# Ledger of designs, part 21: VH-VL binders against Metalloproteinase inhibitor 4 (TIMP4)

Target 1, 195 residues: Metalloproteinase inhibitor 4 (TIMP4), of Bos taurus (Bovine) (o97563)
Amino acid sequence: CSCAPAHPQQHVCHSALAIRAKISSEKVVPASTDPADPQKMIRYEIKQIKMFKGFEKVNDIQYIYTPFDSSLCGVKLEANSQKRYLLTGQILSDGKVFVHLCNYIEPWENLSFLQRESLNHHYHLNCGCQITTCYAVPCTISAPNECLWTDWLLERKLYGYQAQHYVCMKHVDGSCSWYQGRLPLRKEFVDIIQP
Key: E = the ipSAE of ESMFold2; O = the ipSAE of OpenDDE; V2 = 0.75 times the mean of E and O plus 0.25 times the DockQ between their complexes.

## First folded at step 10 (VH-VL; framework fv_tixagevimab)

Design p1 (from m4 with heavy chain M110F; at its last look DockQ between E and O 0.48; V2 from the best seeds 0.64)
Fold by ESMFold2, look of step 13:
Structure p1 (fold): chain C 195 residues (1-195), chain A 123 residues (1-123), chain B 109 residues (1-109)
Amino acid sequence: as target 1 above (195 residues)
Amino acid sequence: QMQLVQSGPEVKKPGTSVKVSCKASGFTFTRSAVQWVRQARGQRLEWIGWIVVGSGNTNYAQKFQERVTITRDMSTSTAYMELSSLRSEDTAVYYCAADILTGSHYSYGFDVWGQGTMVTVSS
Amino acid sequence: EIVLTQSPGTLSLSPGERATLSCRASQSVRSYYLAWYQQKPGQAPRLLIYGASSRATGIPDRFSGSGSGTDFTLTISRLEPEDFAVYYCQQYDSSPPYTFGQGTKVEIK
């Protein structure tokens, strides 16, 4: 299995859904009703804790599906535990929720505070921004709505400091830039708290 | 087809320097990163540092910071590791290893290794 | 620096048996940046598993990886004669330095 690199924001924007969930159980099932189809899937029963994206397509997800074989990008999740996951994925034509290794899937505890805030408040609102991977210098923007993803060049990482601590934020003038995901303190809250 | 070919064995006296080359073929060198690792006889693998070829950015283990320089030459698709002020404890096999980032591929691991270069430091 | 401790130091097993190798980190490592390598005498290491659980190209499906946080496992479901080697885990979540475990030798009983 080989995956195209994508920033966490891109994963959220390109996925049909993004949820926080626990895995209740797992079962190996046939990939289709066709007896001649030898392919298998893993069906995970989940308990959805929160949905960040996908409200227009589904309300509450009971099951997710992934290929049985890791060579087909199947993903192994820890069933029957209190472990929480961020899951991103697609909805197949038959309504099944499908996930694979190339989705953004993380134990919830591995997400930074800024990523957790961005799932709630920023990623899905900024899908009009373009995030462009830098592979070598020079690397420059070619459009005002572009943020340059430099984790590889600076840290030799896919998910480095930018991925963990920044959102590509769309501004009123249509331009985009990296923002640290901090919510501005509203003036009226400050006035109430301070004499 | 993806290959890293290292320079040949070196025998060096204490206090001198060694420069090991690592020539890449069969992949886009400019989109790669190269790590350098050594292994003394019967010992574990020891990380020295990396270079991101596309930027020239480097990162070194503190143990080697004062003595190591990692460089690359994009025109010859070659990475280099130079270790100075050699001592007998530096006797080891030195490996280069690479991975690559493309628009369609990322493996999160070093999947191409050089054959190794024996460096012997003795009086 | 993140220290990786592998256990056991040596596994003495027969062909056909299951091998379970452990790698424990001194602090949390994101699974994306945990790899397993196989090394045979006189050879460079070979990547087996990347991202804690994904097999590298050409690696047989008897090799599998699992784990997260500080505890990672390599499993060889049915040992073949060619699997007798030394196995290393590496983290590359934090540098400097990237770190390797001290190795687990899998040998013929």
Scores: ipSAE 0.654, ipTM 0.824, lowest interface PAE 1.2, mean pLDDT 87
Fold by OpenDDE, look of step 10:
Structure p1 (fold): chain C 195 residues (1-195), chain A 123 residues (1-123), chain B 109 residues (1-109)
Amino acid sequence: as target 1 above (195 residues)
Amino acid sequence: QMQLVQSGPEVKKPGTSVKVSCKASGFTFTRSAVQWVRQARGQRLEWIGWIVVGSGNTNYAQKFQERVTITRDMSTSTAYMELSSLRSEDTAVYYCAADILTGSHYSYGFDVWGQGTMVTVSS
Amino acid sequence: EIVLTQSPGTLSLSPGERATLSCRASQSVRSYYLAWYQQKPGQAPRLLIYGASSRATGIPDRFSGSGSGTDFTLTISRLEPEDFAVYYCQQYDSSPPYTFGQGTKVEIK
């Protein structure tokens, strides 16, 4: 399984749902009703704490599904614990909620203050912005509604400083720029991440 | 096939410098990071430093901060590690390793390793 | 600096047996940035597991990784003769250095 690096805002925008939940139990289930299909899924029973996105599609989620095998991007979550997760995922045609390794799935305690706040408002309200991952310098915007994400370029982190402390906000004129929740702490990032 | 090919073995005197090369092929070098790791005979892996190829940003272990320089040439898809003021304790096999981004996918690990370069420091 | 401590130092087992290797971090490590490597004598290390629990390309399903926070585990469900080697964990969370554990040698009993 391989995933494209993406800012948490992108993950939320591209996901059908975002919830905070605990994992109650897990069960291995067939991927389909077809006996000829040997593929398996893990079905997690969850306790939904809060829904940030997806309330127009589903009210309460009881189960989420993921591939059994990590090679197929299956996600292993800790069941029967008090651990809270942020879960993002998709809703399948049959109404099942599907999550995989490439979704933004994070223990709740790992989220920054800005990220937690942004789940309520900033992320889904600014999905009109394009966040572009920088892979090399120079990295430049191609449109006014674009924000350049530099965590990968500067830190090689999936979720580095910018992912933790910045939101790409859309302005009235349609342009987008980074909103800084905190001042940069590392000198090497100051000149690059400040617009 | 993705691979890193390192330069040949080196025999050096104490106080001199060695520069090891690591040439990448089979993947997009400009989207990778390269770390350097060494291993003395019968010893554990020791992290030296790394470079983010796209930016050129480097970081070194404190132990090597004053003696090591890691660089890259994107035009030749080659990373370099230069270690100065060599000591007998620097005798080891030096490895380069890269994390790779293929297309739009990343496997979040250093999954390509060079074959290693033996560096011997002796009087 | 995050220190990774692997245990046991040496694990003596027979082919077919289950191997359980531990990697403990001195502070919490995000699972995304925990990897396991295999190294055989005279060879470069090979990536086995990334993201704490994801098998690298070409790695057999008898290898599995688990854990979070400070405790991580590599499991080999049924040892094959070719699995006898030294195994290292590495973290590359937060800021460098991206340290390795000291290694666990899995040897044939």
Scores: ipSAE 0.776, ipTM 0.883, lowest interface PAE 0.6, mean pLDDT 92
ESMFold2, look of step 10: ipSAE 0.601; ipTM 0.803
ESMFold2 (binder alone), look of step 10: mean pLDDT 89; pTM 0.904
ESMFold2, look of step 11: ipSAE 0.554; ipTM 0.779
ESMFold2 (binder alone), look of step 11: mean pLDDT 89; pTM 0.912
OpenDDE, look of step 11: ipSAE 0.687; ipTM 0.855
ESMFold2 (binder alone), look of step 13: mean pLDDT 89; pTM 0.910
OpenDDE, look of step 13: ipSAE 0.740; ipTM 0.874

Design p2 (from m4 with heavy chain M110F, light chain S95Y; at its last look DockQ between E and O 0.42; V2 from the best seeds 0.60)
Fold by ESMFold2, look of step 10:
Structure p2 (fold): chain C 195 residues (1-195), chain A 123 residues (1-123), chain B 109 residues (1-109)
Amino acid sequence: as target 1 above (195 residues)
Amino acid sequence: QMQLVQSGPEVKKPGTSVKVSCKASGFTFTRSAVQWVRQARGQRLEWIGWIVVGSGNTNYAQKFQERVTITRDMSTSTAYMELSSLRSEDTAVYYCAADILTGSHYSYGFDVWGQGTMVTVSS
Amino acid sequence: EIVLTQSPGTLSLSPGERATLSCRASQSVRSYYLAWYQQKPGQAPRLLIYGASSRATGIPDRFSGSGSGTDFTLTISRLEPEDFAVYYCQQYDSYPPYTFGQGTKVEIK
């Protein structure tokens, strides 16, 4: 399984839904009605705690689906526990909610305070901003509404300090910049990646 | 096929340096990170450090900080590890390993491994 | 530095039996950054499990991983003759350094 990197804000902006939920049970089911199709899915029964995005399509989600095999981007979630998850995903043409390893899926306790707050407001309100993954130096903005995502180059992590503590926020003039609320600006982001 | 090919065995005197090469093929080297690990006979694996190929940014275990330099050459898709002030305790097999930036929630560990380079430091 | 302690040190079993290998961390490790490797004599380690529970490409489904926080487990549901090897866990959440456990040797009884 190979995924294009995406910042948590991009995941929220591009996903059909974003919810906080617990996983109550799991069941292996066929992927299709075709008896010649050997593919399987895992159907997770969930208990939705809160929906952050997706109100226009669904109100309360009872089941989510993922490929059985992790090599086909299936995701393993801990069932029958008190563990809460942030889940992002898509709604398939048949109405099934689909999640996979390339979605933003995170135990709730792993989210920073800024991330938890941003799920309520800042992520979906700032989808007009462009977040660009930096793979190599040089990495420079090409448009005023662009923020550079540098966690890989600085930390060798997909979701490093920048992903956990910054939102790419749109200003009145249409430009975007990294916002961390009342936290001090981290100088090393400026010195290396953003001129 | 993703592959890392390391340079051949080295026999060194104490106080000298060794430089081990690690040539990558079959994946986008620029989007990868290369990590170095060693294993003395009968001992556990020991992490030395990593380099993010795209930036050249490095991190080393404190034990090696003063003696190790990890570099890369993007034009030849090759990473290097140089260990200076060699001691007999540095006798080990040295491995390079790589992963590639992925967008999954789960980072791959050391997914691609070199064959190992035996470094022998004789007193 | 996060110390990983594996148990048992040696696991003597017969083919067809279930093997359960433990890895305990001295500090919490996010599950995303816990891997398991297999190593046979004269060979480089082979990645089995990444993200605590995700099987690497080409790894048989008899291998599974689980756990979170400080307690992680590798399970081999039915041992095959080729599974007798040394197994290492690694954390790559905190650096420097990333750390490995001391290994569990799975040997034929």
Scores: ipSAE 0.599, ipTM 0.800, lowest interface PAE 1.3, mean pLDDT 86
Fold by OpenDDE, look of step 10:
Structure p2 (fold): chain C 195 residues (1-195), chain A 123 residues (1-123), chain B 109 residues (1-109)
Amino acid sequence: as target 1 above (195 residues)
Amino acid sequence: QMQLVQSGPEVKKPGTSVKVSCKASGFTFTRSAVQWVRQARGQRLEWIGWIVVGSGNTNYAQKFQERVTITRDMSTSTAYMELSSLRSEDTAVYYCAADILTGSHYSYGFDVWGQGTMVTVSS
Amino acid sequence: EIVLTQSPGTLSLSPGERATLSCRASQSVRSYYLAWYQQKPGQAPRLLIYGASSRATGIPDRFSGSGSGTDFTLTISRLEPEDFAVYYCQQYDSYPPYTFGQGTKVEIK
């Protein structure tokens, strides 16, 4: 399984849901009702703690599904643990919640303060910004509403300093720029304090 | 068909320098990072340093900080490791390894390795 | 630096048996940046597992990785003759050096 590197903000924006949850149990289930389909899924029973995104589509999520095999981007979560996860994923046509390795899934304790805070407001309020991954120098924006993400270029980390401590904020004029968590991130203040 | 091809074996005297090359093919070199690792006979893998190809940023293990230089040439898709002030203890097989970003996907690991370069330091 | 300690040093098993290899980190390592390698005599290492639990391309399903935080495990469910080799874990989470464990040799009993 290979994934496209993406800033956590992008993950939240491109996901149908984002929740904080504990994993209660796991069960291997058929991928479909078709007996000819040998594919398996892991069904996790979860205890939802908080929903940051997706509340307009689903209320309380009891189960999430992932491929059984890691080669198919299956996610291994710790069941029967007090461990809390941030889970992002998609809602399938049948209403099932689906998560895979390429989704932003992180133990809650690993999230920075800004990331935790941004899940409530900052990320989804700024989905109009495009975050572009830099892979080589030079790296330049192609549009004013674009922020350049340099964690791969500078640190070669999936979630480096910029992912942990910056939000791409949209200005009144439609342009976007990086703001550090220590700065006021409320939209009404975006045009007042600029990096 | 992704591969790294390293330069041939080297025999060096103490105090001299060696420069090993690592040529990439079959993947986008400019989006990769290359690490150098050595292994003395019967010993464990030892991390030397690495370079992020796109930026040229390097980091070295403290042990090699003053003696090693890792570079890359993006036009030839080649990474280099130069080790100076060679000692007998530097006798080892040196490996380059790259993480791969294929298209828009990353495998999050160093999944391509060179065949190794034997460097012998002797008087 | 983060120190990775592998155990056991040597694991003597027969074909068909289950192998369990441990890699313990001196401090917490994010799963994204934990990898397992296999090395056979006279060969370069080969990536087996990345992201602590994801099999690399072409790796048989008898290989699996698990763990988080400071404790990681490589499991070979049923050893094949070709699986007898040295296995290394590597972390590349924190600032360099991106250290390896000292290795576990899986040898035929």
Scores: ipSAE 0.727, ipTM 0.871, lowest interface PAE 0.7, mean pLDDT 91
ESMFold2 (binder alone), look of step 10: mean pLDDT 89; pTM 0.914

Design p3 (from m4 with light chain G51Y; at its last look DockQ between E and O 0.72; V2 from the best seeds 0.00; counts 0 for: pae E 2.4 > 2, unsure alone 72.6 < 75)
Fold by OpenDDE, look of step 10:
Structure p3 (fold): chain C 195 residues (1-195), chain A 123 residues (1-123), chain B 109 residues (1-109)
Amino acid sequence: as target 1 above (195 residues)
Amino acid sequence: QMQLVQSGPEVKKPGTSVKVSCKASGFTFTRSAVQWVRQARGQRLEWIGWIVVGSGNTNYAQKFQERVTITRDMSTSTAYMELSSLRSEDTAVYYCAADILTGSHYSYGMDVWGQGTMVTVSS
Amino acid sequence: EIVLTQSPGTLSLSPGERATLSCRASQSVRSYYLAWYQQKPGQAPRLLIYYASSRATGIPDRFSGSGSGTDFTLTISRLEPEDFAVYYCQQYDSSPPYTFGQGTKVEIK
């Protein structure tokens, strides 16, 4: 399993759901009812604390599913603990919630203040922005609604400074630019010059 | 077929400099980071530093901060490590290693390693 | 800097046995940035595990990684003769240096 780097905002925007939850228990289950299918899944029983996205599709999530094998992007979560996770994932056709390694999954305590705040509003409201990953210089936008994400380029980290402290905000004219959470709210939709 | 090919062994006198090359092939060099690691005989791996190829940004371990320079040439897909003011303690096998982008996906580890370059520092 | 401490220093086992290697970090490391490497005598290291628990390409399923926070584990379910080597963990989470653990040698009993 390999994943493409993506800003947390992108993860939230591209996921069907985002929740804060504890993991109560885990169980290995068949991937399907087909006895000829040897694939297994891990089913986590969760205690949902808060839902940030997905309320229109599901109410209270009791179980989430992930591949059993890490090679298939299976996620190992700590069951029977007080650890809270931010979980993003998809809703399968049968209504099951599915998560894998490439989803944005993070212990809640590791999230920055802006990230926590952005889960309530900022990410969801700005999904019209495209966050483009820079891999080399020069890196330029191809459209006004793009923000250039440089964490990978500059820090070589999946979630660097921009991932932790910036949101790509959409302006009235349809353009997008980075917003730093520590700035006053009144500057939220103002262009920010990045170093 | 992804590989890093390093330059040959070096024998140096104390106080001189050595520059080891690491040529990449089989993957997108411009989207990788290259780290340099050394290992003295029977010893643990020691991190020297790394370079983000796309930006040229470097970071070095404090121990080598004043003596090491890591560079890259994107046109030849080659990374370099130069260590100056060589000492006998610098005698070791030096490895380059790179993370890689395969298609649209990354593995967050050094996927490819060079074969190593033996650097001997002796009077 | 984050210091990685591996244990035990040496693990003497027979083929077919289960090997459990520990890598402890001096501070919390996000799983995305924890990797395991294998090094055989006279060879360069080889990536085994990334994301703390994902097997690199070509790595047999007898190798598995687990853990979070400060405690990470590499497990070899059934040792093969070719598995006797030195194993290193490395983290990329904090600011450089991205130092390795001191290694665990898995040797044949």
Scores: ipSAE 0.603, ipTM 0.835, lowest interface PAE 0.8, mean pLDDT 91
Fold by ESMFold2, look of step 10:
Order: C-alpha cells, then structure tokens, then sequence
Structure p3 (fold): chain C 195 residues (1-195), chain A 123 residues (1-123), chain B 109 residues (1-109)
C-alpha cells in the first residue's frame, strides 16, 4: 500500500464525509456481483455518533467498505467494541461508503483537543487554503493561501505536533497561515509560530 | 535496488571516537530520514538517533545526547554517525536504517537497513 | 518513554505450526507507529509489518499483524524453516526515544 501524504485538514477537505462512529460488526463480502471476480471487501456495520461533513450526500451511514487485501490499502478496524473512530472516506458511484488506509482514520481518543474542535469548526471552512509538504529546506510558500507542513522536517513524522495542534486558516485578505486556536486570530501571531 | 552500505569494522581504544558511514543508493536520499541503531551481543536493538536528510535536523536518545553526532552529505548520499568518548559498553554492531517520505509513498517503519558495522572498544 | 514487553521470550515450535507473538506497550501506541521486524543470525533486521497490520513489500501472507492501543500480535500461520529467527516490535509514536521490545526468539522444537 502506497499513499500520498496529506495533512488531517486536507483529508477532511478531500473526503466526501467525516464521522465519529463505533464499529458494530464486520463481514467479508465479494467486491462485485460477478462470481468470476475474486476481489473481496470488508463491510463494517457502524453506529454513527456524529457527522462532521457529508450532510449533503447522506444522512445516517450504516455500512462502510474497505478492501480485504492490505496490499490494496484495506484498513482493519476493531469491531464489536466500544472504541470510537474518526472515519473519513468517499462515496462511490453506487452509493457505498468507501474507506482505506490512505484516508484519515483514527481512534477518537488519539485526537487532540484542537483536532476535535477543528472537525466541527475549522477544517471544512478552510478548504480554500493549500497545505504543502516540506521535504527539504529551504521551503517557502509559492502562493499566499499556502501553509507549509513541516512535521516531517522537524519530527520525522507524517502526523506530528503541527498536524495535531494547528489549523491552516484563511484570512480576510485571502492569505493563509497556521493557527493554534489559543489566541485571537491575527496574522502576525500565526506567522510567528510557523517554522 | 534500495541499499545502505556501511563502512567496515572498527577497533577502537576507550576514550577515542568512531565515525561510521552509511551510503545510500536506489532511493531519493533527500526525502529520507536515516536512523542509527546498535545491538550489543545478545542484547536488544537500541535506538541512537535520527537525521532528516532534507533539513539536517537531528534528534538523539538522551543516553547518547552528549556523545553522538549524526550528519549527512547530500552530494554523496551518505549519512554519518560519530560516537565519542568510547567505552567498553559501546562495543556493538551499529546499523543505519532509512525511511522515505515521497509525494506518492510513505511508511512509518524503518524500510531499508545497512549491513551493520562492528565497533569493538578494547584496551 | 513507552516500554514494549514481548512475550514469550522464546517460542519453541515445529515447522508447520502456528506462532503467536505478543507485544504489550506500557501506554497506548497509535497503529501508524507500530512495526514488526525479523532478525536472522548475522543479518540486519527486516521489516515485516507496519501500521500494526500492513505487510511490507515481499513479505509472505503467512505473516499477519493485529492489535491496537497497548496490545499487538504478530501471527505466523504456518511456520517455514526460514521463519526461525528473533522477532522485534517497535514503536515510534513517542519520539524520541523510539522503543524496541526485547525480542521473541522462535526456535525449532
């Protein structure tokens, strides 16, 4: 399995839906109705607790689907437990909710306070911002609406401190910068935090 | 195709330094991080530190903080680990390992390992 | 610092048997940052499993990983002669230090 790197905010912006849910059960099912097609999926039955994004496409989700094979980026979730998950994913043309390893999927307990608030208030409202991964220094913005994602450079992690504690926020002038949510949003304060 | 090739065995006296090299090939070195790990005979793997190649940013285990320096040379695709003030307890095989973050690929484990460099510290 | 405790220390089995190796963390580890390695005598470790459950490239399907939170498992469904080695779990959720378990040796009974 190979995934393009994406910040949690980008995951929410690119996904058709974002929900908090528990997994009730799982079942291995055929990927299609063609008996010659050997592909399998895991169908997870879920209990939706809250929807953060996706109101326009679906109201209450009963099932989600993921590839059975881990090499096709199937994701393993703990069924029949009290564990709550943040689930992000897409809605396929046939109406199935599809998730995989390259989506942002986390046990709810692993999310920071800022991330939980941002699911309600910030991520989906700031999808006009571009988040760009920094792989090497120097790393500079190429557009005013760009925030530089530096967790790899600082921590050798995809989801480090910046991803957990900052939101790329759009300002009145159309520019974007990182905001930690602890101070009133003024551009000079947000800019001083960025590496 | 992806390789890390380390420098040869070293025999050192206590109080001196050793510098082990780790040459990368077959992957984008600048988008990688190189970690150093050691293993004394019969012991568990012990993490020493990492360097993010693209920034030069390093982090060291507290045990080694005062004695280790990890560097890289992007022009030769080579990482280095220097351990000073050597003690007999530093006798171990030293490994470099790398992971790679690309625009189309990522993993969270050490993906490619060097062959190891035996460092022997004896009087 | 997260301490990883592997059990058993040694697992003596015959080829064809199922091996189950446990890794327990002293505190919760996100699955994104849990890996399993195999080390054969005289060789560097080899990555088997990342993300707690995803097989690395070229790893046979008899190897599988599972678990979350504090309890993780590596399963070898049918041991082959080449599978007798030492196995380590590693976490890198708490950076640094990155932590390895003490290893489980899988040997021929």
Amino acid sequence: as target 1 above (195 residues)
Amino acid sequence: QMQLVQSGPEVKKPGTSVKVSCKASGFTFTRSAVQWVRQARGQRLEWIGWIVVGSGNTNYAQKFQERVTITRDMSTSTAYMELSSLRSEDTAVYYCAADILTGSHYSYGMDVWGQGTMVTVSS
Amino acid sequence: EIVLTQSPGTLSLSPGERATLSCRASQSVRSYYLAWYQQKPGQAPRLLIYYASSRATGIPDRFSGSGSGTDFTLTISRLEPEDFAVYYCQQYDSSPPYTFGQGTKVEIK
Scores: ipSAE 0.436, ipTM 0.735, lowest interface PAE 2.4, mean pLDDT 85
ESMFold2 (binder alone), look of step 10: mean pLDDT 87; pTM 0.888

Design p4 (from m4 with heavy chain S104N H105Y; at its last look DockQ between E and O 0.03; V2 from the best seeds 0.00; counts 0 for: pae O 7.7 > 2, unsure alone 73.3 < 75, placed apart)
Fold by OpenDDE, look of step 10:
Structure p4 (fold): chain C 195 residues (1-195), chain A 123 residues (1-123), chain B 109 residues (1-109)
Amino acid sequence: as target 1 above (195 residues)
Amino acid sequence: QMQLVQSGPEVKKPGTSVKVSCKASGFTFTRSAVQWVRQARGQRLEWIGWIVVGSGNTNYAQKFQERVTITRDMSTSTAYMELSSLRSEDTAVYYCAADILTGNYYSYGMDVWGQGTMVTVSS
Amino acid sequence: EIVLTQSPGTLSLSPGERATLSCRASQSVRSYYLAWYQQKPGQAPRLLIYGASSRATGIPDRFSGSGSGTDFTLTISRLEPEDFAVYYCQQYDSSPPYTFGQGTKVEIK
């Protein structure tokens, strides 16, 4: 399984739902009702704590589904524990909630304060921004509504400082820029500082 | 010791114009934005417009778009607000206030306020 | 245009009591763009809180801001005599005007 790196903000924006939940139990189930289909899935029974995104599509989620095999990007979650997870995922055509390894799934305790706060509003309010991963230099924006994500470039981490402490925020003029916590770098002054 | 000092009170007749000055000291004027706000007696604060000092870019409330001009002189660290076609309803205390850029971070909020300028419009 | 509605209009309290002021936005406002001001009679306003929850320089810790989305709150944990004033919220999360709420007057009971 290989996934394209994405900032947590992008994960939230590109997911149908985002929830905080505990995993109660797990069960191996058939992927379909077709007996000729040997594919299996893991069904996790969850206890939803809070929903950050997806309220308009689903209410109380009882089960989430993931591929059985890791080769198919199946996710292993700790069942029967007090561990809380941030889960992002998709809603299938049959109404089932689906998660895989490429979704942003993190233990809740691993999230920074800003990340936790941003799940409530900041991320989904700035989905108009494009976050581009920098793999090498030079790395430049191609549009005003683009933020350059440099965690991999500078720290060789998938989720580094920018992922933990920055939001790509859209301005009224349609441009985007990184803002750290409650102290944004105003676009109006950027052109002055960096003409 | 950041400070904004505004010009003195004005008494104007309807149809005329008034220009209020706002001189900055104690901070880097070129790294600020100056907002203008007015308040009629016993009334709420009303946003007029602002200027980003370094770039000179301005933005005005729609209500004042046709009558207000905000400028700045970087050499004297002074911002100006000119309001034309004055009406009795323009009678108010006019405040200038500055948002200050610290380092690379800027907080939305007027950090420093002038003392206010009373503008009276009467026939 | 985003409309900010503050409540209550007047809050009558005694020194030492807790004051809770509400600022409700007609649409979601990102926390970075929400500020609170204090204005005493005959004086210019002063900045109390920026970014919804950050205290401005020199502001006592009895002042705190919270909230997100459409609901924001200014709290004065223990009112001091000098805290009786009018309080305004302001938003910057839209095209101008950067509107103020209508204000909440905190007066002594």
Scores: ipSAE 0.017, ipTM 0.576, lowest interface PAE 7.7, mean pLDDT 89
Fold by ESMFold2, look of step 10:
Structure p4 (fold): chain C 195 residues (1-195), chain A 123 residues (1-123), chain B 109 residues (1-109)
Amino acid sequence: as target 1 above (195 residues)
Amino acid sequence: QMQLVQSGPEVKKPGTSVKVSCKASGFTFTRSAVQWVRQARGQRLEWIGWIVVGSGNTNYAQKFQERVTITRDMSTSTAYMELSSLRSEDTAVYYCAADILTGNYYSYGMDVWGQGTMVTVSS
Amino acid sequence: EIVLTQSPGTLSLSPGERATLSCRASQSVRSYYLAWYQQKPGQAPRLLIYGASSRATGIPDRFSGSGSGTDFTLTISRLEPEDFAVYYCQQYDSSPPYTFGQGTKVEIK
């Protein structure tokens, strides 16, 4: 499985849905109703806690699907657990909610304060910004609405400090820049306002 | 097809240095990162450091910080690890390993390791 | 630094038996940044599991990983002769250094 790296903001912008959920159970199911089709999927039953994106397509999600085969980017989630996840994914033409390894999927407790807050509005509201991954120097913007994502160059990470603590924010003049916010991240704050 | 080929074994005297090479083929070296790990006989794997090839940025474990230099040559697709002021406890097999990038894509669930370079420090 | 402690140090089992290997971190590790490796004598390590629970390419279904936070497990459901080796967990979540556990040797009883 090969994925193009994307900042969490890009994942939210490009995905059909973003939710916080628990995983109730899992079951291996056929990929289609055609009994001759040998392809399989994993169906996860979920308990949706909150939806951040996707209201116009789905009301309340009971099941999500992922490829069974790891070569097709199937994702493993911990079932029958109190563990909460941020899930991003797409909705297939048959209405199934589909997730895979290249989506942004995180245990909720691993998200930073800024990420949790940004899921409510900042990510979605700033999809007019372009976020460009830098793999080598030199790396320069080509448009004023562009932010340069440098976690790879600086930290050798897919999701480094910039992914966890910055939003590429669009300004009135149409330009974009990285915004971290002014409030320090405090444990008490996270516990009180965690959605 | 994707390979890291390391330089051959070395026997060194204490107080000298060693430079191990790690030549990449079959993937986009300039967009990759290379890390170095060593293993003394019967011991756990020990992380030494990494280099992001595209920027040249490095990070080293503190115990090696004053003795190790990791470099690369993008024109030959080769990473290097140099360890100076060698001691007998530096006797180990040294491995390079790379993160796999192909163009703008990162491949999950795949890795490439060099074959290892035995470095023996004895007087 | 984050210290990874593996248990047991040695696991003596017969082919066909189930092996359960533990890795405990001194601090919480995000699952994205927890991996398991297999190493046989004279060879480089081989990636088995990444992201705590996802099998690497070409790794048989008998290998599985689980866990989060500070506690992680590698399970081999039915040991094959080629599975007798040393197994390491690795984390690379926080700032360096990246660390490996001390290993669990799985050997023939």
Scores: ipSAE 0.483, ipTM 0.757, lowest interface PAE 2.2, mean pLDDT 85
ESMFold2 (binder alone), look of step 10: mean pLDDT 87; pTM 0.877

